VH-VL binders against q9umr5. Designs and how they scored, part 318

Target 1, 268 residues: q9umr5
Amino acid sequence: SYKPVIVVHGLFDSSYSFRHLLEYINETHPGTVVTVLDLFDGRESLRPLWEQVQGFREAVVPIMAKAPQGVHLICYSQGGLVCRALLSVMDDHNVDSFISLSSPQMGQYGDTDYLKWLFPTSMRSNLYRICYSPWGQEFSICNYWHDPHHDDLYLNASSFLALINGERDHPNATVWRKNFLRVGHLVLIGGPDDGVITPWQSSFFGFYDANETVLEMEEQLVYLRDSFGLKTLLARGAIVRCPMAGISHTAWHSNRTLYETCIEPWLS

## First folded at step 12 (VH-VL)

Design qi23 (framework fv_nofazinlimab)
Fold by ESMFold2-Fast, scan of step 12:
Structure qi23 (fold): chain C 268 residues (1-268), chain A 123 residues (1-123), chain B 112 residues (1-112)
Amino acid sequence: as target 1 above (268 residues)
Amino acid sequence: QVQLVQSGAEVKKPGSSVKVSCKASGGTFSTYYISWVRQAPGQGLEYLGIIIPEYGTADYNEKFKGRVTITADKSTSTAYMELSSLRSEDTAVYYCARGSKWFDSTPYYMDVWGQGTMVTVSS
Amino acid sequence: DVVMTQSPLSLPVTLGQPASISCRSSQSLVRYTGNTYLYWFQQRPGQSPRRLIYKVSNRDSGVPDRFSGSGSGTDFTLKISRVEAEDVGVYYCMQGTYWPPTFGQGTKLEIK
């Protein structure tokens, strides 16, 4: 009687990370069919996001087709951006709740260990030189690198995030917006103690301006222009914001209080 | 067991260049970081640079930029460190060392080391 | 570059007794992720360096439990609970938090 749940993991992650989440779902919604997609695990999570979107699309199509009442998506970190694109490119998705766990919806601008090891001499202030090259755009993490001091480069070079956010025009934008708007609920989860997603408000469509002052979703051009439907979803009452302090980046899928407060209510 | 085997000792004149090899065996070469470190006689350790063999992506300690080049040949599982414009103060044992897999979420430096290559620069 | 300072530089120790080496960094090695990339290496005479400790306190496979690392921020310590003859050599701390990785000067441990 519960809708199936599809889980999409994050950067350098795999299905094993969600064992606690699966336990929580089984306790509160026994009988729920949960599919954690074992695609682009570990190093393959660095593949270009459009490549990942295609692979995950092929995996979710049969699951959605067998669930006429709909499905729920739980998408963690980078996986939330994959799910954003899935909802836009699929003309036939039947997603009810899209639950985004600490995903950099407006992009990332922070010095992380992942970036340091891939580009050892790069800091957030100079990573734009690598990420906004054709070479850099072959890595998923560069697909959502959003340097607020080089907006011109971001808009022209981002092969993924600028397009799915409608920050740069695309021939399919109208269809992508129509498809995305079919989602029942957009549940946004994140918090100030994440430690990886920078700024943490990116999980709620907030982001830095050129002075590194965070502007919230309602002040973003993508919202004001309703580029992919955020303003329409908010007006419809379909956006849920669930911030929680005290949770680090790797704990969003394994904290019981977070699950009960932010996830459980949306797993009808 | 994973092992890094380096090329033999070299004696070079000032102003020349030297190219040291580091061959990996017993494991997957391309997925690990390979670092280069040197040690002058009776002195401490000094970091030169790093490469991801799978992509050929290398980066260098600023002190050596312009003189050091690190490359890799995946077909032979061999990394190379070339140092040009040699001076007497470049006399040192040069080590290659393997780090973690480049995609590890908590990456680490230098868990497996080569035996070292003595490079002597004198006229 | 981050400067790593070790003390003492020369450490004579009696067999079976404990030994302690300090390492101080010129700035905090804690990343905003909470991780601290502080390493300890051992170099026995005529041999390549061997990593003993990574991430402040984690022992590498095959490293005896008489070796332990501790510390936080800018101050770190390597302890050997009971020094054995094979422990003679030079010990180096290294930071990997900031590029480039930098080493301390080395501490020469000798049996007296």
Scores: ipSAE 0.007, ipTM 0.468, lowest interface PAE 11.8, mean pLDDT 89

Design qi24 (framework fv_nofazinlimab)
Fold by ESMFold2-Fast, scan of step 12:
Structure qi24 (fold): chain C 268 residues (1-268), chain A 123 residues (1-123), chain B 112 residues (1-112)
Amino acid sequence: as target 1 above (268 residues)
Amino acid sequence: QVQLVQSGAEVKKPGSSVKVSCKASGGTFSTYYISWVRQAPGQGLEYLGIIIPEYGTATYNEKFKGRVTITADKSTSTAYMELSSLRSEDTAVYYCARGSKWFDSTPYYMDVWGQGTMVTVSS
Amino acid sequence: DVVMTQSPLSLPVTLGQPASISCRSSQSLVRYTGNTYLYWFQQRPGQSPRRLIYKVSNRDSGVPDRFSGSGSGTDFTLKISRVEAEDVGVYYCMQGTYWPPTFGQGTKLEIK
């Protein structure tokens, strides 16, 4: 039998978005128990990421407990950051494959339709004024806003991303690293035509420097310092990169070719 | 100086398949995008699909999805484009073209092109 | 898919005279990052396409400075300041902003 699959959705999303993903899994791995977590849907996806982590943690514990052989996580967009934190805060997770679908692992810095809807007059150059305030940090999107021109503010004000990436010190960092390193495979998926995640290379732990030149994972301080285990995972052969052109942000969970190439091989 | 060299001309029957090769020399192959484009006689250019050889991740233009398969062999620095269920309207010159490195954001850069492979579909 | 429309389709030019080719897109080619991925290619008789211009106005290495690209949004132009005999061929514009990339129908430049 196949290990259960837990799906965590993204910003302004719900379980309905994963209909095609469920069909693909059923076709290739019939009998797989797939649970799409129906928490923090729609507007509630704007709640602070630490609050979401707590809620999703309570939902995944009984699923993991019933699957002693392990589980797989498929985490979409913002949901990938929730799953990053889950793997760090859970002392007893039994996750084999953590499949991250176009998630801003190093943060977001871009003008998108999502930002225009939330803050019609905001642009990426001035959003730091809102996001790096205590009020702004009560919104999930601000928890992973990473302005490369105000990195000092990001490091001091980010209540979520800077901490889980080990970019700012935290008392639990050693335990979080140990817990995260128990994952079997970290499968990173993303691509240049996503249109929302900016830079798209954030899905592969790449990010802008102060000149907006994108530097790859191996050039990031979090990798070089091995802050939460990326260097160790890469050395183990546990990081899988699966970039694909031609996929828009809302299509990662509904493209059959992507599923067959990047997701299917990691569902045992 | 990077060069892309394609396989020779082919004549195929309707309903058969054709597999065209594109071999890279003089530079790095595996981490660059490789695109496939075709041109029917006297007509314009039409995009088929793209691959990143290092990861084997191929994406196809919806017009050809289900009929086109793009693959790569890193050991020989060769990309392949296979088109099945051939029809007379598939008669064209097929080109491979190099994009940017996958981590750079210009997959459709197409700065270096192969010489083209004529595929004729006739009964 | 984005539709790319070129005009004229046939361009007879006297040697040494300027030539101008228009390319229009069905939607703005400005990407969410602010870049515009509009390219110009030259195809001489019996040869593969050769890229002349990338990102609207940047000339490729080895391309003579008599070739220039300009434009923004949906309207783009390729200019040749002084046409030479080796310029005979078909010129294509291409957009790379949206999947799938699409080409104009081509402009055939001939010496009259």
Scores: ipSAE 0.830, ipTM 0.914, lowest interface PAE 0.9, mean pLDDT 92

Design qi25 (framework fv_nofazinlimab)
Fold by ESMFold2-Fast, scan of step 12:
Parts: structure tokens; sequence; C-alpha cells
Structure qi25 (fold): chain C 268 residues (1-268), chain A 123 residues (1-123), chain B 112 residues (1-112)
């Protein structure tokens, strides 16, 4: 018998995007109960991430309660950040594998089509003016906007990512770290041909310095300080890196080769 | 400097499989992309696929998906390309070529190439 | 897949004269990060390809300065300021911006 799988979608997305993923799981792990959460679909994915975390938390509690042997999370794009927060705020989660499909774990700094749809006249260099306002923080994408040229503003204004990454202090940080460390495996998936997540290395906790040179996870202060447990997880052998070239952003959940290589092994 | 040395020429029958090796020396192997490219006699270059040896994460050009498998052995710093269900049209020189370090985001950099392996498919 | 089109396909040149090869892509090769991954390779008879130029205009170590690359977006050029006998071979452009990487048809440079 296989542990249940909970799927959390991304920005402007819905459960329909995962039909291929469900097909692959059924082929390789027949009998797996897969729940794709139909919350914050489409435009509702723009709601503040803490609001989304609360809604998804309510949905996952009964699923986890019915699976005493544990569950797996597959969280796509923005959904990976929702799952990061779920693992921290839930003092009773029983997640074995947390599979993050191309999620901007250290944030986003890129003027992709997603941003041009929302802010058609703004380039990435100017989005900090909107995103780091109280109004901007009412939109999910601004909750993980990380301008490397205005890191002071990011640290002070980010209501979500800076807090969940332990980059800014929070009263619950110690409890969040303890909760997150209960995860069995942190499976990080991403790649250079994504085309949306900028830098793509954000999916592996890498990010731009002030000169836009990408530094790896092990060079980040959040890792070095072990703010939410990355260094502890890596030492435990619980972090899996699965980078793959040739996968575009909307294909991570519908590519068979990617599934067989990076996802299938972690669906006990 | 890094050098790539490939296995010797092979003559195969239609329907069989061939496995070509590419051994790296003189540099870091596991964290760099390794690509495979082929060239039929008198023709241009055609891309087959890529691997990151450290993670075993291979992906393939759709044209060859299902027939090509790329693997790597980190202990011997060797990448392999296996092509199955061979046809006469698969007669070509097969090359391995190294890309950038996986984290640097230039997978198709191909600055260092192996000497090539001639695979002839004939009955 | 991105289509790479080279012209001319056959390029007879007189020793010491300049040569120019054009490469056009079916879509812009500017990556979402602003980088352009266009490469030029030289293949001498019986040899493996040798990269001459990376990222449009950067010359590889050991490549003579008579070789230069230029261009942007969809249109790229490889120039040889003074052709030498050793330059005989086939020249290929390649895009690495999109999966899968694709090559031009090749330009055969011959001394007339």
Amino acid sequence: as target 1 above (268 residues)
Amino acid sequence: QVQLVQSGAEVKKPGSSVKVSCKASGGTFSTYYMSWVRQAPGQGLEYLGIIIPEYGTANYNEKFKGRVTITADKSTSTAYMELSSLRSEDTAVYYCARGSKWFDSTPYYMDVWGQGTMVTVSS
Amino acid sequence: DVVMTQSPLSLPVTLGQPASISCRSSQSLVRYTGNTYLYWFQQRPGQSPRRLIYKVSNRDSGVPDRFSGSGSGTDFTLKISRVEAEDVGVYYCMQGTYWPPTFGQGTKLEIK
C-alpha cells in the first residue's frame, strides 16, 4: 500500500493541470489515493499566501488524520511555498516526502509573462515599489518577490517569504523550525529551461547576490544559520536535489521522464 | 584541462543496441552537464540528450525518446549513451560534449568534445 | 524546435580575403534572463567539432582573433577577417537558449 499524495497547485493554476501526473502515479503506484486540492484556483491564486496556507491547512488536516503512516506532498511552483509554510505552522503534520516542483524557495526576481500580465508597464527593477508596500503584500506573487538590489526592503516588507525562511525574526520561528524538521524528505526539482522561475536556482535555495551572481544554498545565510533547518536536513541526508534540463515551467507535472526520475522514487 | 575519450568504433546489425562510453579526465566530472550529439556521414549535427552525472538526471530529444538511454558512473568518471532498435539511418559518428557546471545554467555550452565513435549499422 | 538557417551553404573564398557566414533563428534567442546562447563551431575534415565562439561574440581560448561573432535576437554573423588554408571545413551555428539545442545546416568553406 502506498501513502496518500496531496497535490498543491501554483499561480493561475487548478487541479486540471495535474491530469498527467495522476496518470503516471496510477501507472507506477496503482491504488495510491491522490487528492489534488481545488482551493485558490485561477485568479484566487493571487490571494495572500498566509490566507492560502490557512485554507490549505484546513483541507489537509483530515487527509493526514486518516493516514497514520504518513502522506506525501507534491507542490508545484508557488504551491511549494504554501507547502513550506504548512510544514512549519502544523505541529502535527505527518509528511514523509515533500516534493517541490520548480518552486521559488528563495524568491522570484524576473520579468516573465506572469508579471507582465499583472503589471504590464513595470520591469523587474521597479516592482519593489509596488510589492514592498502593504497593498502589494496583499498579492501572493509579491509575498515572494525578492529584489536582490533592495534586500533591506525585502527583509522589512515581505510578510511571507522572509518570515518563513527565517530571514526576518518571528516569535514562532523556533516552533516553525521544529515542525519543518519532522519532514522525511525534501525533494527539490527544477532546471535551467524553466523560463519562469528567476533565477531557476531559487528552486534549490540558490539566489542572486547584489551583483546578480547566483550563490548556492550552502552560501546563503538561511542555510549557514540553519534558520529553519536546511543545514540539519542536509546533514541528515534528507535533502534530495533533482535538477533536469529541458523542462519548461508548465511541463514539470506532465513530463514522464521527469516523473520517473525525480518523483516516482519518493512515493512509497 | 578536461579531456573526453570515447570507446572504439562498432559495427552492429539492424535491430540490435549499441552502448558508447565517454570517459572524462583532467577535471571535475559529476557536477557538469554531459551531452550527446551525432553526425551521419556527410550530414549535419543532431542532438540526442543530456545528463547531470551527480544526480543521474537525463533528458532526451523527443525524436529519440524510447530508444536512447544516457547514464553515468561517477566512480569511473564515465558517461554512456545506449541506442536501441538500430536502423541503417543510425549510422553516424556519436560525440559526447561537456557543458557547464549544472548550477551555472549553461547546459548546452559544449566547449569540450570527445573524439567521436563511429557506429555503423549494416546487415 | 527552433530552426537554425545558415547562408551560404557553400562558401568558396580566396586565401587572404574575408569571409562571412549568416545564421538566422526561427525565434529570438534572448533567454528570459537576458543572455543569448548562440555558438559557432568549426569542423575540419575527419575531426570533431571545435567551438570557436560562445554567447554570440566571445572567442574561445586559442581561437585566432581573425574570427569574430556578432548579432542579436534572430540574426547572427561569423566573420573571418583573412581566410587561411587551415580554415577549410564546415561551420555550424547552434542555439542553446531552448530545448533541444539545434544546429544550422552547416557552411562548407573551401579555398577557390
Scores: ipSAE 0.867, ipTM 0.924, lowest interface PAE 0.6, mean pLDDT 93

Design qi26 (framework fv_nofazinlimab)
Fold by ESMFold2-Fast, scan of step 12:
Structure qi26 (fold): chain C 268 residues (1-268), chain A 123 residues (1-123), chain B 112 residues (1-112)
Amino acid sequence: as target 1 above (268 residues)
Amino acid sequence: QVQLVQSGAEVKKPGSSVKVSCKASGGTFSTYYISWVRQAPGQGLEYLGIFIPEYGTANYNEKFKGRVTITADKSTSTAYMELSSLRSEDTAVYYCARGSKWFDSTPYYMDVWGQGTMVTVSS
Amino acid sequence: DVVMTQSPLSLPVTLGQPASISCRSSQSLVRYTGNTYLYWFQQRPGQSPRRLIYKVSNRDSGVPDRFSGSGSGTDFTLKISRVEAEDVGVYYCMQGTYWPPTFGQGTKLEIK
């Protein structure tokens, strides 16, 4: 028998997008109970990330309680940030593999069609004026907007990402770190042809400096300070990096080669 | 100075497989993407796939998926491209080429190329 | 897949004269980062391809300054200001903006 798998979708997405992923899991691990959470679908994915974390928490508690040997999480795009926070706020999670599919773990700084739909006249260079306002922080995409040219504003105004990454202090930081470190494996997946996540290296905790040069995870202050446990996880061999070229943002959950290489090995 | 050295020419029968090697010298092998490209006699260049030795991950042009496999041995700084179910139209010179560092913004830099390996599929 | 179209396919040039090769892509090669990943390669007879130009207009080290690249969006040009005998070969443009990378058909440069 295989551990149950819980799937958390991304921005403007729903459970239907994962039909191919479910087929792959059924082929390689027949009998696996896979639950794709039908919460915050479509436009509701724009709700504040802390609201989404609370809703998903309520949905995963009974699933985890019924699986004493543990569960796996597969979290796509924005959903990977929801899962990051979920693992930090839950004192009793029993997650073995947390599989992050092309999620902007250090934030997003790029023009996308999603951004243009919500803020038609904005460019990445001026979105900080909207996102780092109290009104902007009521939208999920602004919760992980990380403008490398206005890092002081990001640190002060981000109500979600700066806090879960330990880039700004929070009363619960020590407990969040302890909870997150209970995870068995952190499997990071992403790649240069994603086309949406900018920089794509954000999926691996890399990010732009002030000159838009990408610095890798090991050069980030959050890693060096071990703010939420990345350095500790890497030292115990619990971080898996699985980059793959040739995969667009909407294909991470429907590419067989990606599944066999990066996901399948972690679904014991 | 990075140099890529490929294995020697091969003659194969239809239905068989071929495995071409690409040995890197100079620089750090594992930090780069490795691409494979082929060229049929008198024709242009066609992309086969890409490999990241540091993480053992590969992806392939859909045209060749199921027939091509790219692997590497980091201890010998050698990448391999295996093509199965060979047909006469697979007769070509096969090249390996170094891409960008895996963490850079683009994998398809291809600034250093191997000398090529002629694979002839003949009965 | 992105289609890359070169013209002319055959380019006879008098020694010492300029040469120009055009390359068109079926869609814009500007990446979301603002960079354009268009490359030019030279293949001399019996040799492997050698990269001359990266990101539209940047010359690789060791490439003579008589080679220059220009263009934007979907239309790109490789120019040789004064053709030398050693320039004989096939020239290919390549796009690296979209998976899979694709090449033009090649332009055969010969001394007439």
Scores: ipSAE 0.808, ipTM 0.901, lowest interface PAE 1.1, mean pLDDT 92

Design qi27 (framework fv_nofazinlimab)
Fold by ESMFold2-Fast, scan of step 12:
Structure qi27 (fold): chain C 268 residues (1-268), chain A 123 residues (1-123), chain B 112 residues (1-112)
Amino acid sequence: as target 1 above (268 residues)
Amino acid sequence: QVQLVQSGAEVKKPGSSVKVSCKASGGTFSTYYISWVRQAPGQGLEYLGIIVPEYGTANYNEKFKGRVTITADKSTSTAYMELSSLRSEDTAVYYCARGSKWFDSTPYYMDVWGQGTMVTVSS
Amino acid sequence: DVVMTQSPLSLPVTLGQPASISCRSSQSLVRYTGNTYLYWFQQRPGQSPRRLIYKVSNRDSGVPDRFSGSGSGTDFTLKISRVEAEDVGVYYCMQGTYWPPTFGQGTKLEIK
């Protein structure tokens, strides 16, 4: 039989968004137990990411306990950051494939409809004033706001992403790295036509430098220092890159070609 | 100074399939997008699909989905476009064209083109 | 799909005279990052397309100065300041902002 699959949704999302994904899994891996977590749905997805991590952790513990052969995670958009933290804070996770579906792993720096809805008078150039305040850090989107022109403020004020990426020191960093390294496969999915994740290469641990030139994962300090295990995972052959052109942000979980190419091979 | 060299002309019967090759010479292949475009005689250009050879990640224009398959062999620096269930309307010159490196934001850049492969579908 | 409309479709020009081709898109080609991915290609008889212009106004290496691109949003223009015999062919605009990339119908440039 196939290992159970746990699905973690994204910003302003719910379990309904994964209807097609569930159909694809059922067709190719019949009998797979798929649990789409109905936590922090809709507006509640704006809650601080550490709060979401705690809630999702409580939900995944019994699922992992019932599956001694291991589980797979499929984590969409913002949900990919929740799963990053889950893999680090859980001493006992048994995750085989962590499938990150267009998630801003190095952060977000872009003007999108979601950002304009929340902060209509803001531009990406001035959002750092809001996000890097204590009040701003109470919103999930600000927890991974990464302004490349104010990297010092990001490193000092980010209560989530800078810590989980090992960009700022934390007492638990060594344990978090050890826990994360237990993952079997880190499957990174994303693409240039996403339209929301900015830069889209953030899904592959690439990000802007101060001149807004996107540098790849291997050029990032977090990789070079092996802060949470990316360099070790890559050397082990555990990182899978699956970039696909022609997929918009809300279509990653409902495109059959993407599923067959990037997701299906990693569901054992 | 990269060149894309395509396979020779083919004549196919209706209902058969054709597989056209596109070999990169003189430069890097696997990390660049490779697109496929066709042109029926006297008509304009029509997009079929794209691949990143390094990762084997292909996607297709919905118009051709189910009939077109794009693959690549990194060891020979060659991309392939296979079109099945051929009809007379598929008679066209098929081109491969290079985009940017996959990590850059311009998959449809098309700065270097192959010479084209004429595929004629006739009984 | 984004519809690309060219005008004129047939363009007879006297040698040494200027020529202008219009390209209109059914929606704005400005990407969320602020870049506009509009391209111009030339296809001489019996040859593969050759890119002349990328990102609206940038001329490719080896393309003569007489070619220029301009425009924004949904309206774009390719200009040839002084048409030469070697410019005969079909010219296509293409958008690369949205999947799938789409082409205009083509403008056939002919010498009178």
Scores: ipSAE 0.872, ipTM 0.924, lowest interface PAE 0.6, mean pLDDT 93

Design qi28 (framework fv_nofazinlimab)
Fold by ESMFold2-Fast, scan of step 12:
Structure qi28 (fold): chain C 268 residues (1-268), chain A 123 residues (1-123), chain B 112 residues (1-112)
Amino acid sequence: as target 1 above (268 residues)
Amino acid sequence: QVQLVQSGAEVKKPGSSVKVSCKASGGTFSTYYISWVRQAPGQGLEYLGIILPEYGTANYNEKFKGRVTITADKSTSTAYMELSSLRSEDTAVYYCARGSKWFDSTPYYMDVWGQGTMVTVSS
Amino acid sequence: DVVMTQSPLSLPVTLGQPASISCRSSQSLVRYTGNTYLYWFQQRPGQSPRRLIYKVSNRDSGVPDRFSGSGSGTDFTLKISRVEAEDVGVYYCMQGTYWPPTFGQGTKLEIK
């Protein structure tokens, strides 16, 4: 009787991407009830992240209610940000392990194929003009766009990431922090060969300063101020870092070595 | 300066396993990647795998997956490479090489190399 | 895997003359972050490899300024401005942009 596992997919993704992950879980923890949420699939993953949070919240509530022993979350890429917000807005979540698979926890700043598909003529240096507008904030990718050269605009215009990171003030910040701190384990997974998440260290709450030097989580203002509980979780021994070289962005959920090393130990 | 010192030469029978050590001195060990590379006599260099000792996270070139295991002991600043089901084609000098610090942009780097360990597989 | 091709495979050079080694990759080595992770190594007879150049053109400390690296995308060059007897050995290029890292087949530099 293992705790149920809930899986949340990423940008331009669907439940179909997790067939290998489900095989691995079935092999090592037979009988585990795994629910891969079929919400905001494909192009619908571009919907505003707060809209996605509301939809995923409605889907996870009955699953959590039926599992008094707790549940585990496995949240891939953009899905990791959805799960971050879920843990903050839910007063009654019973999540044991929150496993974040290569998610841009401090945001994204890079020219990738996903951006070129959406904005073919854009460059990372000028995307702030689109993303930090009311229109841009209606797209999920702009909700976590974090331009280190326009941090003032990010703090003022980000309707999602700056709020859940406690970088912008919000009336619910104290409650969100209290709710997030109920998580048993925050398992951070990512690596230098990802190829999409820029900087890849964003998966470990590291990010660019104004000179594009990447600073670690412990040097971030959100950590130092303990804005949503990272410093408290680290002191509690609840943050697990599992960086692995040699994994590309689309392989985090389908690599057996990664699963055995970084995911399997946190499923009970 | 950082030095990597490897264990001595080994002669092994086909079907057996070999475990080569790589001990670091003169600098930080745990937060730097360690790669393993081999070179058959008179041949070029072939990549085996990598480990980050601080987190115990290892990954392997698909060609050797299932036969190679890389581990590390932080208390002794030592990395290990174990290769099983040995064949004559595994006869080579095995090298460990230091990568970048884990939070840097590139893991492979290979700025410091061990002296090499000759592994001979023969009956 | 990314294929790294070196030319020439054998490079006989007269002492004091320049030498040039080419390295070509099967795909662009420009990483998604904009950096190019191309390295050059020297292996003297009976010794472990020694890194000479990192990120295309940066010399390691202690490497003589006779050695220089250049190139972009898929085409890279290692130059030795004036070959000395101690330069005898095999030279390898390596890409670190994509997993797994791959090496060229090696260029044996010999004194004629």
Scores: ipSAE 0.870, ipTM 0.926, lowest interface PAE 0.6, mean pLDDT 93

Design qi29 (framework fv_nofazinlimab)
Fold by ESMFold2-Fast, scan of step 12:
Structure qi29 (fold): chain C 268 residues (1-268), chain A 123 residues (1-123), chain B 112 residues (1-112)
Amino acid sequence: as target 1 above (268 residues)
Amino acid sequence: QVQLVQSGAEVKKPGSSVKVSCKASGGTFSTYYISWVRQAPGQGLEYLGIIMPEYGTANYNEKFKGRVTITADKSTSTAYMELSSLRSEDTAVYYCARGSKWFDSTPYYMDVWGQGTMVTVSS
Amino acid sequence: DVVMTQSPLSLPVTLGQPASISCRSSQSLVRYTGNTYLYWFQQRPGQSPRRLIYKVSNRDSGVPDRFSGSGSGTDFTLKISRVEAEDVGVYYCMQGTYWPPTFGQGTKLEIK
């Protein structure tokens, strides 16, 4: 029997987006119990990420309790950040594979069509004025806005990403690190043709420096300081990198080649 | 300077499969994308697919999905393109071409090309 | 898929004269990061393609200064300021902004 799979969607998304993913899982792992969490759908996905973490936590507790052998998480886009926080705040999670499907793990900084749709008059160069205000931090997208030209503002104002990355001090940081390190596998998926996640390398814990040069995970202070356990996980052999060219942001959950290559091997 | 050297010409019967190799020398192989492109006699260029050797992740043009498989062997710095269920329309020169590093902004790049492998499908 | 259209398809040119090749894409090639991934390749008879230009206007190492690329959005041009005999061949534009990469149909440059 296969471990249950819990799916967490992204920004302006719902369970319907995963119909193909569910078909693929049913074909390769028949009998798998897959729960797509139908919380914070559509516009509600704009609510603060800590609020979403609390709601998703309440939903996953009974699922994990019923599966003593463990569960797998598949977390898409913004949902990957929700899952990052879940794994840190839950003292008792039993997650085996955490599959992060094109999620901006180090944050977002880009003038994509998606962001222009949400903030049509704002540019990436001035969005920090909105996002790093108390009002802006009431929106999920601002919780992971990471302007590389205003890193001091990001560190001071980010109520979510800077805290879960251990970039800013928090009383619970040691416990959050301990909890996160219980994960069996951290499977990172993303690619250069995503078109929304900027830089796309954020899905692999890479990010812009002050000159907008993208530096890999191993060059990030959060990795070097092992702030929440990335260096420990990599040394343990628990981080899987699965970059794939040719996948657009809305296609990660509906591409069979991607599923067979990057997801299927981690669903035991 | 990186050089890509491909395997020699092949003559195949309809319904069979062909596997073309592309060996890299003179530089780093595993962290650079490798694309495959073909050219039928007197025709233009047609894209087949791509692989990131370091992670074994390949993707294919929808036109060829199900018939083409791209693989890589990091120990020998060699990429392979296998095309099955061959038809006369598959007669073409097949090229491998080097892309950018996996972590760069665009994978395709195609700055270095192999010499090409002629595949003839005839009965 | 993005359609790449070249004009002219046949370009007879007198030695020493300039030549110009147009390439149009069915949609803007500006990548979400702000860069434009438009390439130009030269294929001499019996040879593999050789990249001349990357990112619209950047000339590859070893490519003569007489070759230049320009353009933006959907309209791109390759210019040869003074055609030489060695320039005979087929020229292709390619977009790398969207999957799958697509090529123009090619422009055959001939000496008249």
Scores: ipSAE 0.862, ipTM 0.922, lowest interface PAE 0.7, mean pLDDT 93

